# VHH binders against q9xw16: the designs that were tried, part 237

Target 1, 132 residues: q9xw16
Amino acid sequence: MSGWNAYIDTMTAAAPSIKRCAIVGAADGSVWARTEADNVFKASEEELKTFVALFNDVTQVPAKGADIEGVHYVVPRTEESLIFGKKENTGFFAVKTKSAVLIAVYEGPNEVAAQVRKAVESMQTYLNNAGY
Key: E = the ipSAE of ESMFold2; O = the ipSAE of OpenDDE; V2 = 0.75 times the mean of E and O plus 0.25 times the DockQ between their complexes.

## First folded at step 22 (VHH)

Design ka15 (framework vhh_gocatamig_d2; at its last look DockQ between E and O 0.95; V2 from the best seeds 0.87)
Fold by OpenDDE, look of step 22:
Structure ka15 (fold): chain B 132 residues (1-132), chain A 120 residues (1-120)
Amino acid sequence: as target 1 above (132 residues)
Amino acid sequence: EVQLVESGGGLVQPGGSLTLSCAASGFTFNHYAMAWYRQAPGKKRELVAGVGTAGDTVYMDSVKGRFTISRDNAKNSVYLQMNSLRAEDTAVYYCAAPKEPPEGYGFDYWGQGTLVTVSS
């Protein structure tokens, strides 16, 4: 297991509602680590390339929504380093670090989203402090 | 103060149509996506439809092809056109908006809701 896989495990452990999770390169969307097996993160390389590019201008994302794993999400709002979306009882949080984008797809009632955000932002902070 | 006021709910027969309206205030409406949720007794509140600032839409699968969410930024309003209504569509429908940064994790503000009852 790579070092990045450990961070995947940390996030998924911190928020049980996370179904799938990935750490990708902020520049090109390359996958550094992702959930696997029954919870394999399914986003394509091309999709991830497009997704990470959303952080170049987050102000436009609420207008366009976001696609992850072939699913289109409505994006209520964004922040400079944060994009989140909703569909039915699912959603995602994506946070940008210095060099990576952390993506967590979750499922559950609305209140579980708070824990997911906390999980990814905690990892964001950790990685940023570590220089990543 | 954020305020969301729903209207348009009522009793309708199966197969009927209904249009819900939401008047929003207290935040920069055209900066944020809006949504409709619904909650039936004993069930969790669920996202029915969402609409981005430029009109992109998301629907729950059970309402696709029947419901249409739209917005009018000039009126700070969101609408939900509901056609071919079914008994299982019976619920309190809520207009929803996100909190402004930095808080929130989805659609965080809710109106008081409007009851939609589909019954023969």
Scores: ipSAE 0.909, ipTM 0.953, lowest interface PAE 0.5, mean pLDDT 95
Fold by ESMFold2, look of step 22:
Structure ka15 (fold): chain B 132 residues (1-132), chain A 120 residues (1-120)
Amino acid sequence: as target 1 above (132 residues)
Amino acid sequence: EVQLVESGGGLVQPGGSLTLSCAASGFTFNHYAMAWYRQAPGKKRELVAGVGTAGDTVYMDSVKGRFTISRDNAKNSVYLQMNSLRAEDTAVYYCAAPKEPPEGYGFDYWGQGTLVTVSS
């Protein structure tokens, strides 16, 4: 797999319930890759800059929730490099690597959420090992 | 042991109001967001509302403006004020909490539920 788009394809293949995802720079939220076309990941640069900054203090996130693609999510809890949120029948998982934040937005019941979490955490591990 | 105990369900006419309560124990309540889910006959469980640790809220679209979720961290309690009830709101309502790290992927603990029936 080559380029950042290959990593998008890997995550969506690993968890089919992922509807949209992106890889963004951890420092500034700049988009390195995202799902496109019919499943465009639709978050503005300003929203992504705000979102990745949540990783500066994950303990504050359950108090205020998080916004992705203009949707506000309740965040049940966090971990040092993991933020996830819920809204109706949708949710997201986001993980931070050395240089990036991986964001996956999914639809479905809690049974599919475990699959999504595994997919993004597997990629997190891979990218960290590769120096990203 | 995590315990979530819902109360306040019952039979109510369309247009009526009802307040659900949830008493929580067995975990550090004020560290986690809390939620109400519901499950209507023949349907999947759906997230009705969530409340963050400091009162931030999320609602499913069909209940927004009619339902209000709140929490009282001193009492380890979560509430759902339900106004302008409709027949489609008939369901078992569940209080929900996340598992502590590193486990879980959402709201993973449920109570036994409380039945709300909206009928003439």
Scores: ipSAE 0.769, ipTM 0.907, lowest interface PAE 0.9, mean pLDDT 92
ESMFold2 (binder alone), look of step 22: mean pLDDT 81; pTM 0.809

Design ka16 (framework vhh_gocatamig_d2; at its last look DockQ between E and O 0.92; V2 from the best seeds 0.80)
Fold by ESMFold2, look of step 22:
Structure ka16 (fold): chain B 132 residues (1-132), chain A 120 residues (1-120)
Amino acid sequence: as target 1 above (132 residues)
Amino acid sequence: EVQLVESGGGLVQPGGSLTLSCAASGFTFNTYAMAWYRQAPGKKRELVAGVGTAGDTVYMDSVKGRFTISRDNAKNSVYLQMNSLRAEDTAVYYCAGPKEPPEGYGFDYWGQGTLVTVSS
């Protein structure tokens, strides 16, 4: 889907600390778009199915953490449509829309995480308003 | 208001051990993951270890197998057992937790820290 790649570009441009990101289906984790080439978002089908299912009960996620691209993250807390995690000097933000989950993996200290959250939440709002 | 009070730092020989403690108050401790960070002179703070609400853990690669994070929800406390200490572990160690929703972006507040010095 050629149109979905533009949304990947929009998020990475809005927050340069994003190293990889993807838009995946909320029901099954199927990849609609992702960063490619030297910055390939590398998550297996089964990992993504497991990951999006975390949104079925976000309150349990801080107990178990989350896995993305074979990396285990501690999840400090969640919100109804937001999961974020930390591992060493990296982290992720994931938000759920009506039909999709947006995942952004970033590198850097906590100080840059605000840009990443803003970028994914802005796209979340846009996609929700577009019916996705 | 939230308070995180670290203790247990000190001078230790290479190969030695220390246990750091963090007493937390002013928030619903058992609903959030907690973490230890450290900051060596001239370096950025780095996440050493994190512990989920039911004991899930994450470690930075250089401390894995040597450090153990744990929590005691009845005492609102977080611990870091540090074994096989090396000179490069010298740093101020901070206990950390997230801000309450909807604020925050990670582990967003820290205590004042406790100094660990690994030296002969």
Scores: ipSAE 0.722, ipTM 0.887, lowest interface PAE 1.0, mean pLDDT 91
Fold by OpenDDE, look of step 22:
Structure ka16 (fold): chain B 132 residues (1-132), chain A 120 residues (1-120)
Amino acid sequence: as target 1 above (132 residues)
Amino acid sequence: EVQLVESGGGLVQPGGSLTLSCAASGFTFNTYAMAWYRQAPGKKRELVAGVGTAGDTVYMDSVKGRFTISRDNAKNSVYLQMNSLRAEDTAVYYCAGPKEPPEGYGFDYWGQGTLVTVSS
């Protein structure tokens, strides 16, 4: 366990609809922390490398979608440090900090998305302020 | 003003086909992915299909192989071809797009919907 696991716990506690969550290096997609046990975040290193690279040009992501854990998501739109996607009753929010990408995969009706985004963006703000 | 206007809904027998259309206006259509949702009485609204700006697609598992989402950027339109319709496909179908920044949590802008009833 690392100190980063505490941030995973914070996000998952803030948004119960988050099923899986990870904090990865923005440069290479290396996993710093992730949900485990019954809700293991299963994205491969290669997949995460590709995913974090999406932030190099977010404008193209709505054209291609995004893959997480072998699942393809359609991406409605993006922001400079925000990518979110949808598939059926699932979705994800990914935000980029100075050095990390926070990924939260959630399940539930559309109403839960607001809470998930808030949780991830709150952590984004915290980590950015902390220099990460 | 953003506007999404669905059309094409109606009554169809099981096994039948129907094509829904959505005309979008009031935003840069080709910049955003679009989707179709549906909502049956007493149920939550669910994503049926989504299509990216370059044509990548996502589908609900129950509609894979039966439904096809497509878009025509020149017409600012998105379509849902529904084949082999089933009773459980009965719902109000909504065309959906994202809200422009800073708001947005998915396909959270909705049209008025079009009713699709599959019944013998």
Scores: ipSAE 0.811, ipTM 0.912, lowest interface PAE 0.6, mean pLDDT 94
ESMFold2 (binder alone), look of step 22: mean pLDDT 80; pTM 0.798

Design ka17 (framework vhh_gocatamig_d2; at its last look DockQ between E and O 0.94; V2 from the best seeds 0.86)
Fold by ESMFold2, look of step 22:
Structure ka17 (fold): chain B 132 residues (1-132), chain A 120 residues (1-120)
Amino acid sequence: as target 1 above (132 residues)
Amino acid sequence: EVQLVESGGGLVQPGGSLTLSCAASGFTFNTYAMAWYRQAPGKKRELVAGVGTAGDTVYMDSVKGRFTISRDNAKNSVYLQMNSLRAEDTAVYYCAAPKEPPEGYGFDVWGQGTLVTVSS
């Protein structure tokens, strides 16, 4: 598969601890690609619209946390183009590009989280350089 | 320089209660979520509860309904109220904070820990 699905495969290959991930439009949360089949990324349209809007003011996010796939995460802190959250032994990293938000949901400790962050930020850089 | 100091651990019977406290210093406390982790013998640390800057909370499933995390931004303090304690809650409990940007991947800074032992 070519197009956006190839980028999903690239991120999951770069960080095997990613259980599900998606590329969604930064303006409206529309799904451009996601993991499918047995590990489908199943966030609702309403949830994704709410989620991508968090990037309009990331400083508010540690106050209220974030919801992905019906799971509520505490958000330790943010950066201008980065939101990440924790719930038990799971978490997510989300990064914003020019036109998209990349979301990766993972399981594991902070050592695993480092490779997940690296994978999504590498793709963030690639998509930004490609004009997305 | 960054310091997280836990207190309030001890020996308690099953069904009992304890309140853990964490005093934080050396960073801008009110801009970060805070967390409690625990580590039982032979286990990895696990996130017990987290609290956002304005009181948003998450809990691990096994403690939900029994534990309450809270914070006092005026005192740079985090608390864990632990009720209906069980033997499986026996662990060293750690207060945790994120690292300053741009580093970090979650809750990356820990205190020394406080021991909670639940036994009859």
Scores: ipSAE 0.759, ipTM 0.902, lowest interface PAE 0.9, mean pLDDT 91
Fold by OpenDDE, look of step 22:
Structure ka17 (fold): chain B 132 residues (1-132), chain A 120 residues (1-120)
Amino acid sequence: as target 1 above (132 residues)
Amino acid sequence: EVQLVESGGGLVQPGGSLTLSCAASGFTFNTYAMAWYRQAPGKKRELVAGVGTAGDTVYMDSVKGRFTISRDNAKNSVYLQMNSLRAEDTAVYYCAAPKEPPEGYGFDVWGQGTLVTVSS
């Protein structure tokens, strides 16, 4: 799915604080695209399988947090199609589309998270409209 | 309206201990993770510790093993036990909660803060 790399580029361009990001299948956590090279998204397939399953019941995620790339995050709250977490000066946003989960891991002060959320939600909207 | 009220700050010597408390109101406390932030002069506010609704915890590396975050859902309270305090722990400590949906991108609501000064 080489076309999905363009969406990775779009998200990373929209939010410079994004360090790594991935587009994975919502059903199984399969990686469709991810940042690579110096910013390789390092989550394993098994981890991603577990992560995407969190969207089956997001209400429970704040109780247990979430793991991405071997890092454990506290999850302040969730929405039906949105999970975000925090750890130190890092965090992540994950949004679910019809068929995919978009994950963006970012680093920076708290205020940069706003731009990250906007970036992933914009992509979420685009992909949903495109049927994905 | 969400209200977070910190208490327990003060002056302590290096190696000392201090317990911060936060009383929360104005939202469904037990449905949200809570956190403690701190901000030292000239520095950005940073997440010190977070606690999930069921006790899951996250700490910044520099406080691991020294600080313990906990919560009491019956009292709508969150606590930060700080042991082995260091000079670099000096900061205003803030209790933090997320904004209610749909707004927010982390822990977006803070109390007025309580000053912790670690000095000999």
Scores: ipSAE 0.916, ipTM 0.958, lowest interface PAE 0.5, mean pLDDT 96
ESMFold2 (binder alone), look of step 22: mean pLDDT 79; pTM 0.791

Design ka18 (framework vhh_gocatamig_d2; at its last look DockQ between E and O 0.89; V2 from the best seeds 0.81)
Fold by ESMFold2, look of step 22:
Structure ka18 (fold): chain B 132 residues (1-132), chain A 120 residues (1-120)
Amino acid sequence: as target 1 above (132 residues)
Amino acid sequence: EVQLVESGGGLVQPGGSLTLSCAASGFTFNTYAMAWYRQAPGKKRELVAGVGTAGDTVYMDSVKGRFTISRDNAKNSVYLQMNSLRAEDTAVYYCAAPKEPPESYGFDYWGQGTLVTVSS
């Protein structure tokens, strides 16, 4: 479990606008790693189970949006393995790998959002290639 | 070619109301969420409200309870009902949509905007 923390560090280093992030199991939302200390990723087990289930049909997500850490986001659109959402000056990107969902919560404009997306998609590719 | 055309802006007294409209074309409107942004003089654009494909909504905290975003999928239109207007609501208001894949990061297209001025 502590071995997964290196991936959290890699994503936050790649996109400093990421305020909180987590790696959770795609089947059940169980937390494999997350940002800790004064930037704790705080989502309940029930919220994460509901969130990862959105990947069962991403085409339905823009209808109702998504909730992370008790915050409701509008989801502009989705891609097969990608859900992203916006509220005010904050947002999230979430990508699914074979076994996991990577979630990054950030603040900033679209230029910042592009960097966050690149960071999570790079990790998605790495984990998929490693069998996760 | 994506086009977003805002209308309905104007001058209104504090406490008054306005309805903004956005006519959208050039994409499959009913598959994407839509949004309103605003930009006050000297400030960055900020997301005011978003509406999902089936009417789900998100609002910035300062407008919640005063503004209502809605959409009419038959008319490819988005609306912003603004009530109890305050001087701080003075801004150019922009209708916004996401880009088609692969380069979408949020709401990536904006219209030309419509000016709302709240003043005595």
Scores: ipSAE 0.682, ipTM 0.873, lowest interface PAE 1.3, mean pLDDT 90
Fold by OpenDDE, look of step 22:
Structure ka18 (fold): chain B 132 residues (1-132), chain A 120 residues (1-120)
Amino acid sequence: as target 1 above (132 residues)
Amino acid sequence: EVQLVESGGGLVQPGGSLTLSCAASGFTFNTYAMAWYRQAPGKKRELVAGVGTAGDTVYMDSVKGRFTISRDNAKNSVYLQMNSLRAEDTAVYYCAAPKEPPESYGFDYWGQGTLVTVSS
């Protein structure tokens, strides 16, 4: 699925504070594309399976937080297709499309979060319009 | 109107302890995770600890084992127990909450803060 790598590049280019990101199957957490090399996205299959399942009931996520790449994040709140978390100066945004979950892990001050969200939501919109 | 009111700050010697409290109002407290941030002079504000609605916690590495965040949903309050305080813990501590939908990028609401000074 080399075509999906282009979407990874688009998101990372749109938000420089994104350190790692992945596009995974919404049904099973299978990795379709991810950042690699120095910024390899390291979430395990089991972890991603659990993570994408959070979207089945996002209302419970603030109670339990979320784990990505072995790191536990506190989840302030959620939306139907959006989960975001924080830890120290890091965080993540995860959005669900029709068939995928886009995950972006970022690092930086609070001000960068808006740009990260915009990046993943823009991709979300694009993919949804494309039928994915 | 969302309101977060911190209390409990003060001057303490290294190795001392403080308990910060935050009283929250103006939103559905039990629905959202809460957090404590701190900001030292000339430094950026940083997340110290977060607590989910069911009590899961996240901490800054430098405060693990020393700080404990907790919440009391019945009182719409969040607390930060700070033990073994160090000089580098000196900062204004802020209680933080997320904005309700549609927009939120993390913890977006902040109190006025309470100053914690750790000094000999």
Scores: ipSAE 0.898, ipTM 0.948, lowest interface PAE 0.5, mean pLDDT 95
ESMFold2 (binder alone), look of step 22: mean pLDDT 81; pTM 0.807

Design ka19 (framework vhh_gocatamig_d2; at its last look DockQ between E and O 0.90; V2 from the best seeds 0.78)
Fold by OpenDDE, look of step 22:
Structure ka19 (fold): chain B 132 residues (1-132), chain A 120 residues (1-120)
Amino acid sequence: as target 1 above (132 residues)
Amino acid sequence: EVQLVESGGGLVQPGGSLTLSCAASGFTFNTYAMAWYRQAPGKKRELVAGVGIAGDTVYMDSVKGRFTISRDNAKNSVYLQMNSLRAEDTAVYYCAAPKEPPEGYGFDYWGQGTLVTVSS
């Protein structure tokens, strides 16, 4: 699945505030690609399994928040294929495609969130069109 | 129209306590998490605390153990209990709510804010 790394690079290039990023299987949270080296995405398999399952009922996520990389985020609201959270000056966007979940963890002031959302949603659209 | 009205701010000495309140209206309060932000002069607005519908909480590290965010869904209200206040807590505090779909990337609605000044 080395080809998926290109999509990681695309998202991180589109939004410099993204610190860590991963593409995981929507069914089981298996990691298809992730940022590595200094920005390694550190979520465990078990955590990712739990996280992707949130998309089964996104309406409940604002009630309990979401955990990524051992960090708890408050989730303001959700959409059918979109979960986002906040903690201090960090946050995440997670979008679901037909077969994957794209997760981007970002750091910065509130203004950067718009760019991060755009980056992951653009990738979401691309992958959906590609059948993934 | 979304409306967030903060109250409870004021001048307090270091070590003192304040309770901020936020009255929310104009959206389905019980379906969204709420938050408190603060902004000091010359600094970026920062998330102080967030509270989910069922009461899960997030805090910035500098306020952990001192601040407590809570909500009353029956009153469409959010609160921030601030104890052991420090000079660096001086800021305008804002109640925050997300925009309803499709727009929004976090907490996008803000009240007018309430000033908290911690000074001896």
Scores: ipSAE 0.892, ipTM 0.944, lowest interface PAE 0.5, mean pLDDT 95
Fold by ESMFold2, look of step 22:
Structure ka19 (fold): chain B 132 residues (1-132), chain A 120 residues (1-120)
Amino acid sequence: as target 1 above (132 residues)
Amino acid sequence: EVQLVESGGGLVQPGGSLTLSCAASGFTFNTYAMAWYRQAPGKKRELVAGVGIAGDTVYMDSVKGRFTISRDNAKNSVYLQMNSLRAEDTAVYYCAAPKEPPEGYGFDYWGQGTLVTVSS
């Protein structure tokens, strides 16, 4: 298993409610790793390029929401390196590191959302400390 | 202290219409998205609709085309226009807001709710 795929496994193990996730390049949205098989992360490269650009000014994101895998989410609020969104019984958390954006899509109530946020923020810290 | 006060609920016949209102206070209303949730007896609370700070919206699939969420930032108010009501829409409806950074995981504050009953 390559190094980037291992980070996907680490996040999904830390928060089992994650249905799909990916690690993408912060500059261009290119996919470095993602969940595969029956849980494939299906966002297009064009969608991911648009998505990662949201981190260029997170204060504007609650006005327009965000799109992942063809699903539009309302974004309640943001933080400098964190965007999260809600749609019915689903949501996402996304965090930016020096070089990457980590995206996790989940299903469930707010209780599982806390696990997802913790998982992606833990990996964010790890990658930043490693220079990514 | 954050306060969200819902109003406008009541008994309505199938096919009818109802407008819910939410008065919000105790936070910087115009910097956060707002939402309506509902909870039917014996069911989990579910997100009905959300509205971004400039009017961007999401809806649960079963209400899309029948319900309209809107906001008035000058009045710190959120509205839910409900048309073509069905018995399945019977629930307590809650206005919801996120917690201030860095806390929270979604829409984490909500009011006491307003009851909507749809029956003949």
Scores: ipSAE 0.585, ipTM 0.841, lowest interface PAE 1.7, mean pLDDT 90
ESMFold2 (binder alone), look of step 22: mean pLDDT 80; pTM 0.799

Design ka2 (framework vhh_gocatamig_d2; at its last look DockQ between E and O 0.92; V2 from the best seeds 0.86)
Fold by OpenDDE, look of step 22:
Structure ka2 (fold): chain B 132 residues (1-132), chain A 120 residues (1-120)
Amino acid sequence: as target 1 above (132 residues)
Amino acid sequence: EVQLVESGGGLVQPGGSLTLSCAASGFTFDTYAMAWYRQAPGKKRELVAGVGTADDTVFMDSVKGRFTISRDNAKNSVYLQMNSLRAEDTAVYYCAAPKEPPEGYGFDYWGQGTLVTVSS
């Protein structure tokens, strides 16, 4: 298991409502690590390329929403390094580090989203401090 | 203070139509996506429809083709047009908005809700 896989495990352990998770390159959307097996993260390379590019101008994302794994999400709002979306009882959090984008797709009642955000932001902080 | 006030709910027969309205205040309305949620007794609150700051829309699968969501930024209002209503659409419908940064994890503000009852 790569070092990046360990970070996937850390996030999923911190937020059990996370169904799928990925760490991708911020520049090109290349997958560095992702949940696998029954919880395989399914976003295509092309989709991830498009997704990470959203961070180039997050102010426009609420106008257009975001797509992950072929699912379209409404994006309530954004921050410079944070994009989150909702659909039905699912959602996602995506945070940008210096060189990566962390994506967590979750399922559950609204309350679980708080824990998911905390998980990905904690990892964001850790990776940023580590230079990534 | 953020305030969301829903209206338009009521009793309607199956197959009928209803339009819900939400008047929003207390935040920069046109900056954020808005949503409608619903909650039936004993069930979790679920996102019915969302509308971005432009024409982006999201719907739960069970309402696709029957519901439409729209917004009027000039009126700080969001609407849910519900057609071909079914018994399972019975719920309290809530207008929802996100918190302004840095807080929030979705649609965090809710109105008091408006009851929609679909029954013959």
Scores: ipSAE 0.911, ipTM 0.955, lowest interface PAE 0.5, mean pLDDT 96
Fold by ESMFold2, look of step 22:
Parts: sequence; C-alpha cells; structure tokens
Structure ka2 (fold): chain B 132 residues (1-132), chain A 120 residues (1-120)
Amino acid sequence: as target 1 above (132 residues)
Amino acid sequence: EVQLVESGGGLVQPGGSLTLSCAASGFTFDTYAMAWYRQAPGKKRELVAGVGTADDTVFMDSVKGRFTISRDNAKNSVYLQMNSLRAEDTAVYYCAAPKEPPEGYGFDYWGQGTLVTVSS
C-alpha cells in the first residue's frame, strides 16, 4: 500500500475542503490508502464492498442512495464513472478508474463541491492514464 | 428550459403545519433526485430534505421527525410536509434539482422560492 498515500495528500492539497478520503479497489473495496489520524476515513470493509458495487449499475443508485462511514446520502444523479451524494452540510464525490474508486468526503456549499469534484476528477484522469 | 415552481408558503403559528409543493418541468424528472433547501435572511442556504428517484429520503437533523418529503412522478411534483413548525423554520424554501450530466455538483437548479413565516 506504500506510495498510494501520496495521492491522498495530492487530493487534499488540491481541495482543502476534503475532510476525509480514500482510494479503494474497484473490485472489492479493499483500502489502498486513506486519510488517517484525527480524520480517519472509517468506512468498514463490508460497507466499502457494497459501495464500490454501486458502480456495476450506476442507474440504480439515485433510487437507493449510498452509505459511507455510516452516513446515508441522497444521490442526485450519476454518470458512468461518477457517484456523488448529499446530506445536510456534507457530501461526497466518488469516481471510478480502471482499477480503483476514489472517495472524497467534504463539507460546504456548492462552490466547495465544485472544487472537490475537480480535484477528484483530475486524479481520476491521472490514474487512468497511468493504467490504474 | 428547466422550471421549478414552488407554492404553499405562508404565515403560520408555531406548532402549525404547512405543505409545500414544487412543480417541475424541462428535464427527465423521474431519473433525478429532488430536494428542498431553505434560506433565512443573512444565512446560507441549507439542504432541508432530499428524495431519491423512488422513496429514498434524507433530512437535516433539526427537521427529522417533523418534516416528510415525497414525490409524484406522474405529476412531476415534489412535496414537503412541515409539521410542528418553529420560529427557526422561518425562511424562503426552494425546490432544487441537479443539472443533467455531465455538469453540476449536487442540486444546482433552484426555483424562485416560497416564503414560510412562523410567528405568533
């Protein structure tokens, strides 16, 4: 799992409003890297396995919502490789690469959400180009 | 053209009830979640409740148990039932929808709003 932590640092630096994030395997939800210490990304292995499976059919997700870290989010809509959700003052963006799912949890208004989406999609593009 | 038209706001006594309605048009309504936001004077708007494409819901903590949200896909409409209203619920309430792919960041379209005033 060494080396993947640098990508966590890159995303949080690009969008400081990201409070917690993780890189997980697209097939099984296994954690490759996550924010740690006082801001630990605390989703369970079973929750992450369920979460990454949502990408098997993104069209079903707005009907059911999504759970991350024990929080239930409404999912306004999806795209082929993008799921995002909202709950009160918080939200998440998740994007799928060839091998991974990037998950970022943030707080703030739509201006913050735009910055988070941009940071996560930039990393998605980078990892896809690198073969991940 | 996307249109979201709210109705049902008004003046109500603390402890009272009100039903807000939102008529939506100009997009494929049944494929998107919908939401209600509110904004009190001098405050930032906040997400009050959301409803998925079917019956999935989410609420801000302070309204849980007092408000319910529903949708009628045949009428392209969303409803917010507000019970046990408090002075703190005074705000302009906005119906909200996401932008169509690939744009948007959440609930990005808002209607003109309907004013709810909770006062003796």
Scores: ipSAE 0.756, ipTM 0.899, lowest interface PAE 1.0, mean pLDDT 91
ESMFold2 (binder alone), look of step 22: mean pLDDT 80; pTM 0.801

